# VHH binders against WD repeat-containing protein 86 (WDR86): the designs that were tried, part 4

Target 1, 376 residues: WD repeat-containing protein 86 (WDR86), of Homo sapiens (Human) (q86ti4)
Amino acid sequence: MGGGGSALRVCADHRGGINWLSLSPDGQRLLTGSEDGTARLWSTADGQCCALLQGHESYVTFCQLEDEAAFTCSADCTIRRWDVLTGQCLQVYRGHTSIVNRILVANNQLFSSSYDRTARVWSVDKGQMSREFRGHRNCVLTLAYSAPWDLPSTPCAEEAAAGGLLVTGSTDGTAKVWQVASGCCHQTLRGHTGAVLCLVLDTPGHTAFTGSTDATIRAWDILSGEQLRVFREHRGSVICLELVNRLVYSGSADRTVKCWLADTGECVRTFTAHRRNVSALKYHAGTLFTGSGDACARAFDAQSGELRRVFRGHTFIINCIQVHGQVLYTASHDGALRLWDVRGLRGAPRPPPPMRSLSRLFSNKVGCAAAPLQPA

## First folded at step 4 (VHH; framework vhh_surovatamig_d1)

Design p7 (from p1 with S108L)
Fold by ESMFold2-Fast, scan of step 4:
Structure p7 (fold): chain B 376 residues (1-376), chain A 122 residues (1-122)
Amino acid sequence: as target 1 above (376 residues)
Amino acid sequence: EVQLVESGGGLVQPGGSLRLSCAASGFTFSDYEMSWVRQAPGKGLEWVATISQDGSETDYVDSVKGRFTISRDNAKKSLYLQMNSLRAEDTAVYYCARDSEYYLGFDLFDYRGQGTLVTVSS
């Protein structure tokens, strides 16, 4: 199992680099998309390949796994939906005229971004494009969706967010906010001086955080289009972002992860140990996991920044990581999917924090009378 | 238009040395970090070494550290890999690669050359 290092399993069936991985909502299956033009479904219980998804005519760039369907997009300009039980292609989404590099399934809608400078939304069942989002001046690299119920329930916000808001990031240096129902560009988020590589939305989806080749992260109000904050201190491209517990984690070409207060832009921690760019990151239960161009994944204590473990075995950049239960999944451009046991990183349950004795609290409030005590 | 042409590969005995060269054209060489990547027979790609735009910072995979030296000459638009104390395990096709500005998985390298074969055998 897993040969070399501390890996539980090494899955080396792909004949080209793995560009992305997606875990099913129930955690029982994993989907990988590869430069070999295929996607593969894996059982998380035993690490065995359950299905080979063949049909794309070029690299699979991204994938998303849902309970009954797998979705893949490709440099062949198409998106495909697959049956997870049979491995059969159920639908081909045609219309993009260049590489499709990201997809997102949300609110029973399929969204895509492409090097053809557009984002699109498609009918999942019919395979037809419902809307085209055209206006970016270069490749659309990233996207995120905010459902109508995740936005403020004010009359103005409800009108602007009809059908939800799609946010896109582009090599043209902007992010754009689109009204899904109309296809109209609601806002253009201007300020970055380089490509927008990564994007996360704050719940309820009112604030967008963008990471750029200009080495900054920017926070934006997606309804007003106002730039709220600039997160400076990275010395290279911001490649990946995660928002958790009002903290922003950013992985950079400067070989660090930085943790920032989302509301102020203050950098509160820097995680150092990587020898190349930080290409992937994931927060899970107090641990920060990273994937790097140095072919290693790492686990850090998120509070202290202390390096807890290095996962060695891959030979090339780790493009995507995922954590579920007590297993870390790493997908690499070396063509391998690796499963790692992370049970030991969870640590022992922490005792409840000690209660401060109120009898030791000195107060200058003299003469305060207690309210009458009533039984519960 | 962008081209990377490797040279210097060949057959060498264990413990021997080789110097690989890469001639770059079609872009502003000094604006990019450059890497050497290799692929052993029947194996996946392995990152070997990276050098910063001005040559002031270098990094290596642990298995070659102390044996290999990456260098560049921006005036000549050339990248080099000096390989010393070669082992049978270093047998691979070596590729010169221009690091991608965007760091997307499927375009990690904007461009990669055709490669040069290094065979280490007795």
Scores: ipSAE 0.341, ipTM 0.693, lowest interface PAE 3.7, mean pLDDT 85

Design p8 (from p1 with S108T)
Fold by ESMFold2-Fast, scan of step 4:
Structure p8 (fold): chain B 376 residues (1-376), chain A 122 residues (1-122)
Amino acid sequence: as target 1 above (376 residues)
Amino acid sequence: EVQLVESGGGLVQPGGSLRLSCAASGFTFSDYEMSWVRQAPGKGLEWVATISQDGSETDYVDSVKGRFTISRDNAKKSLYLQMNSLRAEDTAVYYCARDSEYYLGFDTFDYRGQGTLVTVSS
């Protein structure tokens, strides 16, 4: 029980677990996708359900909310686009032959990954598949898009840049880099000894970070296919990743979050307090937020690793979290969406106390060996 | 084919006890963490308890700590939940679940049984 940081709203309209949530860019609307086969649009101002999106014939696995359109994908093998004002289905994207696990809308293109072993690109407006990315030997679980960038001046490099690059992660233990314009596999990223569960790209979109059931994170140059680093400290599957300011945060089945230097692979902090797997994580303004299979969300000081707050109310695994303004949003397999007031948490980085040294956490300091032994 | 079959549910008075059983088949039982999950009338799913592959580590939701005990017998391929000091709030369908290897958002468990109803009432 706790005042000031208790749930602001509890939205319990779904009749099945919530698998994902997506927040609008302005923070005024929220989309949830559920095991009950529906998606719901919510107002963040009052927590009221604004629209019920019905049409899928099996559970909704993932969703993405844009300003005027909502997108959902489902175990029914389809992706749907919905009008956010009316709740009407505007388009059905048909072609996948098994569960559609993830979607991503970028550069007015829709990307999808499926248990049918393919990823696909669709024209948002026309509803037609533009390309099929075939080559994985098992389910494609995750995907990320690298927008077009300047490449070495050759006709082949210019062709690759024209449509950007898609990166996919699979239960076959590989990630693959695809040329969007051609549909050709540019690189296969081999090294993991288990399924690739999660995938993030750095800000330029040049380095991919993959998390696996093999308990490692791997960093890859997506153009060359070179494995740059292996992050080896977790004792269980790496379930979720977030990249912030050249730091990698990883949530694991080992019940911890770890923070790593992206450029060296050094583990600089471990966050402990969870009683089950860490299923979701989000960095916001110096605070690390986590969601867990123990049904609790938590807030940590990202710099010190100190637990600041435990959010209690959910009864089952928290599948997704988001932060916008002073509100934490948690979506759970218990069927509820909860909004939490996070005002008053330690959001601003503070300098460490004079007696606290970060050298144990960040041991890669230039000039430490060159420091004079006897100054003055 | 992976199968999980629950038994042992029924009507019990407040303060009473019940022992739930789950018989597993179609997979190497000793390779998986196992859980009990429940769903009360008109409520969503609630995780109750988890046990490690060898039975050396257990964990429980706060509301059942000290009252419920999860256990397993790998030789018999069976999972158990001993429920003591039962309350009206424990009324639910109880499911045996094999923990998900992939930990996907829409599938926190690879497989779940059909459930067994526990009703705590006079």
Scores: ipSAE 0.363, ipTM 0.717, lowest interface PAE 3.9, mean pLDDT 86

Design p9 (from p2 with S108M)
Fold by ESMFold2-Fast, scan of step 4:
Structure p9 (fold): chain B 376 residues (1-376), chain A 122 residues (1-122)
Amino acid sequence: as target 1 above (376 residues)
Amino acid sequence: EVQLVESGGGLVQPGGSLRLSCAASGFTFSDYDMSWVRQAPGKGLEWVATISQDGSETDYVDSVKGRFTISRDNAKKSLYLQMNSLRAEDTAVYYCARDSEYYLGFDMFDYRGQGTLVTVSS
């Protein structure tokens, strides 16, 4: 019957595009947030929808799955916490006055960024805002958190490290570093000439990497605010970033992924195969996985840059990807969640060629033309 | 107020041709890449074709490559899709879409129009 390549399952229960995907720490459950205003919990064992999370009054922009709780944020200006066993809404976080774009749960705190030009931190259990981070001149798109124990114990850093540091990226072209305990803006990272779309932290190195519509990545010291490096060679917006062991991977509107030495800013590899922007990026066990606006996911050998597999089935942009074990998860604006088997990337040997090849048969007849054989 | 208005759809026989048009208003048309996106009955959205701001670069989904041609007229603020050698599987509502400058985890196409129905049948 029809067996088929790497495709494992198609989950098409959402009635609108999927904007984000989050995998549980144990890998047993998956959370998707959708344009249809719902989030869904899925079992990774069978691909079945375990729970439908209903309550948001507009599309879900982002989600994060923890062991016992799911978190979603929405264009309805709220964030919600859900029980993963019952699907019941346990808490609504109210206060933002525009679309909530990103959330992050870390150090028993909930952080959020919004089109209302603020970031906020909330008590997970009490549902109340603890701090407001106000100062950006436009939408706050992305955020990252550096815990106090990840920061150097220097006199210059002691005040800044109290309660940890929140880093935010904005359409105003800046990133800002905030002292969580005080709500004060510690640093404004100026240099980008376009919106800051993506952000990753090297927390042991107190370095932030920002990707922008100005086609550059910039590295910053989050304590001093100093620009350390500029990564130049992309020819379009830098949409997504992944930091892996002193290497920065960047996905761009220029249809490439680039790999850079984090410490020097040198581009060491360019991955080309995408027909549209690279919208999602994930490194796993020597393989670079990508999701694209061309509706395909791809797997590359991270060391060589060689394309190993193209995952075909989606019909619209892939907004998010995740890898766990031997499974790739892709969430698309086509409304589908797809599961793909990636075991074959380790190279199953081809069956040996058939014995008695044509070249051997031909070789036996080389050197002389025999007289034509006649029936008598 | 941003508006995109599609026209040109209709019933056509397999192997036939149609030309879709999209009239843009409420924004600086020449500052945006533009795309055509379609939705077949009972299916999700499918990206079809994109054209750069100045019209110098175009790209297509493999199933329409060599059959469809995307073009634009920045002076008239209009986007076009010339569809040749139409097949039954091209039956869909076709949408004109403005490419978003910002990747926000949403549809990368912003301010999509009302759509125009293309039916390829007898």
Scores: ipSAE 0.311, ipTM 0.678, lowest interface PAE 4.1, mean pLDDT 85

Design q1 (from d2 with W33E)
Fold by ESMFold2-Fast, scan of step 4:
Structure q1 (fold): chain B 376 residues (1-376), chain A 121 residues (1-121)
Amino acid sequence: as target 1 above (376 residues)
Amino acid sequence: EVQLVESGGGLVQPGGSLRLSCAASGFTFSDYEMSWVRQAPGKGLEWVATINQDGSEKDYVDSVKGRFTISRDNAKKSLYLQMNSLRAEDTAVYYCARELYDILTGYEDYRGQGTLVTVSS
């Protein structure tokens, strides 16, 4: 069960910083997108690069890996779909007029957000844009999708949510809720006094949580547009969010992670150890994993807040982390992908073997305070 | 349009000193935490130092601690790195960066064009 703070493998084949990483649903493949204009497919079994995806004309900003296809988006204003078996480009999605910074594949639909101030939805198979969502006054940074079957089926809610809802977050300080079937802006979520950097959905509760440069998290009803709560205690930008079992975890430029009760906005825990901003965040099996601008990843006990391990090796900000099985994957703007053994961090801790003195300076005497000899 | 322009790099002997400068434009400089990052030949980017909005808090990578000093002048919209006791391993292109988290949003302008520092005899 042994595994220290050293990487299982260092993958340094990219010639520029890595902006994102994505695991396949089956856990067999990993995809990285890089400033070098390429994406790479890796085998999780041995950490070997199994395909180089070349075609983008500028740096790759984000990626998503599915079982049969890889998706990448780029500062070249395009999105590309790739065959995971051959590495061949199967489709180019053209129409955005500036950097495409995030994509999301759901229900055989491709959603994208761009610095061109729009979000778009595309047919995955046909490559054609189905809808353009325009109304934001600045870059669209983040996306989330709520499927029709995840929303209340009352007549008024059913009509409003026909075809599902897309939620977007923007540097204009707003989030917007869009009807996918009509392309219409259903709600504009106003309240943040700075850019909306991150977004997660509680789909059954039809609640969106947004994190902002204004140092707050806000909870919104996506059907009514009502602001439900403001989470106040961070002292810097809220960079990343994770929603797990009615708890919100937030990573901040203030160098902390905070854990909040989603339903009340109460801060129940603060995780402190980072020397710089918390840039990446992942909850897995009772452990909170973080990536930081201080070039370290960390593992905390999510319930106690206790720091359990520091992963050292990267030289620059960790942009993305993923956990699958007993391996932590870290992707950094230093250009390296690192794999770390995390087997010892999950479940009930095993009791350590009893300590014994290794001193051989003095002889042991029967019947005195010295420890008795035990056969090996 | 955010712009960062670095200057002050050059050739220096081991044990020598250099002062790097960064001129900022296109944003409210005093609202942002600023950093220096570097890239040695054939290596990835490395964070060097960060200074908060008012200059009251500073942090450094361990390899430069005690040798480098980061400072800022908000009135002049300028960031500085005073580099003392330079070593061969400090040879790199040095970049001024507005905020490290800007990388997460995909902003191309989070850093300038860089200034080359070469430490050699």
Scores: ipSAE 0.203, ipTM 0.610, lowest interface PAE 5.0, mean pLDDT 85

Design q10 (from q1 with I103F)
Fold by ESMFold2-Fast, scan of step 4:
Structure q10 (fold): chain B 376 residues (1-376), chain A 121 residues (1-121)
Amino acid sequence: as target 1 above (376 residues)
Amino acid sequence: EVQLVESGGGLVQPGGSLRLSCAASGFTFSDYEMSWVRQAPGKGLEWVATINQDGSEKDYVDSVKGRFTISRDNAKKSLYLQMNSLRAEDTAVYYCARELYDFLTGYEDYRGQGTLVTVSS
């Protein structure tokens, strides 16, 4: 595996655990949100901290980085938008009455989910709530947005999805599908017997995959509310999900990652080696990267399940990972952001088989008698 | 509803011993893996030890192997950390956690308030 060559940089400026990291769309900047109540902007070229975002009055739970603006949400019940060039707070979004757990910027709209049992959509520029989604019986932990393929410039026909659909996952054991334009609950996705911790949509935005403390993943048609599949084999909470084409990767408190065929629910691979829960997950170019409660990140060949590298340095759970170019970024509750060289871990074409020794084909002949250098 | 209450911290001399306890309520204790996590002054969180549901599997961070012992009593809904041969670098606030994931999801009631261990002469 080589010496210490995979480690590129340690960024330890945060004074509390890092809860999330977000990479800019152009890959030049990275944003981290921390228990210390701040977010930090980093240059991916040199790992330098470019801006300190101060203003939140409690820990930052989540963040999202866009090209010109950074967004953070916090246990202080607010969401903030920041200028990436100056680090100045441009807007505070007020109205939630408890911890804001997740945010999502999509279709020129800001969405949020909160422990106050609501999700909300906000005007990015005006800072005012445009819609409240109320109906969950407990904390709203996660959310995803299903936009029609057309951007807002081209409206779709029919009622159900004209303004897009918001999907939310809750500790009440349900996911809900909301019409963004009306604020009405279109569907309640019932089946989980525990909290919904994670949620991803397929690329068309038609199927939702939910992971739960009940140790299952469930696939749902978001328009009909029909449960399409149940993925059963995990022995602990499903903490994180990554959807790649028709494959679902799930990270669990049972210390494994499982790979499933999205269309059938068949488990095709289990990745073992973690000593604690799998808290973070990222597929990139044939490699599966994981972050664990054992403080290690790992790289596996996604097709074979072979463990290729263990990244050691963190002292606590890795909450989020990201890959861009030849660099793995790991953000840990130990307060550090770490950069790792992942050159050579990309899925390469199978090397040609080693050339067979001629001695195996001509076993009756003594080895080559050629003299390397005449004379001495 | 979930509540974890740590106790047993205090001031000890290098080479001394302490036993930390955690009392759990509001959930079925025997259904969950339990962990000890610490935070030294001015440093980040560090995972220390984990024990599985029935106590048959135990794991430790390398720096405490052979010195610390994690245990649980499911009938009493209690988690313990026996700390022997204490060193200055073990000085930290120690937290009890209902599986590491719950501690780190922002559920404040899934982690205790912590107990301070100070190792100094």
Scores: ipSAE 0.203, ipTM 0.621, lowest interface PAE 4.9, mean pLDDT 85

Design q11 (from q1 with Y107F)
Fold by ESMFold2-Fast, scan of step 4:
Structure q11 (fold): chain B 376 residues (1-376), chain A 121 residues (1-121)
Amino acid sequence: as target 1 above (376 residues)
Amino acid sequence: EVQLVESGGGLVQPGGSLRLSCAASGFTFSDYEMSWVRQAPGKGLEWVATINQDGSEKDYVDSVKGRFTISRDNAKKSLYLQMNSLRAEDTAVYYCARELYDILTGFEDYRGQGTLVTVSS
């Protein structure tokens, strides 16, 4: 393939395209889900494949890695839970009647979205469906969960969100907000004129951001169902979203990433250089990382928009990226997982140092560093 | 039913030329961006070239720039790839593809059956 500067390792054990990549909470393991019908568990320390998770009867669409368990969903209409130490399948979640597109594990619950027009919540340990969320008129593509403690503590909000709120995005052009405890549709978020492809929640707030094939991002109040803002400058489908420090980053089929003020909808910056759609994005420590249909990953200074590095080696669309420590992980439909050294990338200027001591601010004495203790 | 049928592959010597064709049916061809994707023996899929709906914008992978030309005829519902100055490294099965970004949503990959191009002396 060629390779080139910053390349650390190529993991090419999958026999089909990689659709998703999940990093463990401790950062020590990675999980990949593939068109070859398997998932693979990798060590981040040496990039070796630790386990092959085999059992799905069709391609794996998505995966999520937790400390002791891996979760995968598939076009075979099932979700599977795997033991990360043994690679054994611990549970099969059956009930969906079409492709399971996304899953999410949160608050000891497993959520799923499917082409069968439903979302579902399952007991992780018992494998039983707890609730079915029915009402969408077409495929349910994306999910997000807001825990009860992440919502306003008013009595009205507490009643609406007793078991948390699930937000779903659909090819029917709507997002829906569901009360998990009851399974009832609390709100239908109407305004998009095309499929809702991606969704992110403002965790400390009650705002959902949706990206659509209609080339807009929309901000919604998930409690009232009110459309708050429309972000209108993209010229193609909005494929991926990330919310960081009250800024929304959006990757588009128009070959750009745009950065927006979440509260106003103002476009602050456009990141160019991609020759195809922007399929993945990740903000890390002042750097914006992107994955593209042109088979390249890129690193930009998030503050200036300056292109810092192009990662060349993949041959097809990069479906997912992750950053941990000084390593970028890219998973591609070319079948490879690649690890890249990102040491030495210059991010945004460091913020001013935090105030070291209140006494240094209020005393009449200049705050100097103490001399090292003299040896006795 | 979406159908993409590739043709024009074959055996050629290094430095030779081939023209690939793709016949599309089952959808409004003029509404979609089209691409060529290839797979070399023992390797994964590689994006080669893309053309927008009206043919005004074209993009290529760096290794084929200046050698390959993508084009389309919306009236005939056909996509083409003119391949010049062929190299041994261009040996691959070539696929006609509709809307590469659709892969990201987990929808069906609308690629044809492919046509084999072998560059050998």
Scores: ipSAE 0.242, ipTM 0.654, lowest interface PAE 4.7, mean pLDDT 85

Design q12 (from q1 with L100S)
Fold by ESMFold2-Fast, scan of step 4:
Structure q12 (fold): chain B 376 residues (1-376), chain A 121 residues (1-121)
Amino acid sequence: as target 1 above (376 residues)
Amino acid sequence: EVQLVESGGGLVQPGGSLRLSCAASGFTFSDYEMSWVRQAPGKGLEWVATINQDGSEKDYVDSVKGRFTISRDNAKKSLYLQMNSLRAEDTAVYYCARESYDILTGYEDYRGQGTLVTVSS
């Protein structure tokens, strides 16, 4: 449908802009982090606030929700872990000396990036830093983790990937690949001429995609450090990225989303309609959802590029979006979390691109010819 | 040091006009998209209008279309907002904003101190 959508619920309880929102792995709960120094936990079933998380001494920059714990990071230089049932602070992670702007919980480890030019990994239970990743020459803005089981098991790759690889993106114009077990910088990914703002990993393909203020996306082999491709059609900063079905979606300050073939770098679609930068994007079930600085969220048919709906109600930039079931969640710097009914946008999920079947076996066949057997 | 200094606000009657100005310094003005953002008393921030680097593309929130005009002078490093047919709901502090392109900070990174516009009889 091409019209404006009414919000199912408007949650205006935050007293400052919302910087991020995170869905629980089971999809039943949502966490928001705000400039008001608090985080809030919400039920996705009815949109009701379940807990208020108070304790940070400055604005909350980012958050991640797990099944039993919520994690928040702040301009107060700390990260906090919270009990999702009681809302009580269970642990404070201290050591960063400037704004902590991103965290990631993966493989029972907590990773963080900071304006202090470091990334860190912490013991979740003990609250102590286990490794410091130092080498960036300016703020570390973004991070992603590649688990050991997602990497090739060749002897050289296995040695490089023991304990997994952390990838960081910085205002120094580089991304860096770190061995988590050793703390050593394995690769520095050089090529961008501006800040690296966003980062996604294709972990089975050991490829990192980075988006920059230089208006390009770059694809890198994280094991060799080789630049594989440059995606050159945006006319402004690349602010957000999503990788799905061997396609890269990029949201830009040029007011467009572009869809690219991850493997070739070919731009196959441009999504227009935004009146300001595209600040958030999410693919769900054949639909591309966007959040914009023009205060609107939009839904596009991902395959055709057709605008299907505009969600009006926010007054300022939408910093983050999530989709679960038949509900779109939008978090805005206007201080509101909005829930939108997307039932009318349901369709069959976009099928992945056709894959050529593997025609060779990994082991030799016994016998070179046999008559085909008919089915019983 | 990035600085944005707004001026031109004041008290005006409904139906009246005001012209807001913004003087930019500390960066290459012609390289950036610029916006006007406002905050009404007791409400959150609202995006009003955006202009691209050379002034060829302009966008507005629906409530001000046909009434407000955004413009820029790159030689003077200045941004303008011509406001016509003002309504009581336009009462707000108006901020000049540089597009920060930082997903963490949004528009807040490079906003001026603001200029108050009051539309009242």
Scores: ipSAE 0.288, ipTM 0.681, lowest interface PAE 4.3, mean pLDDT 85

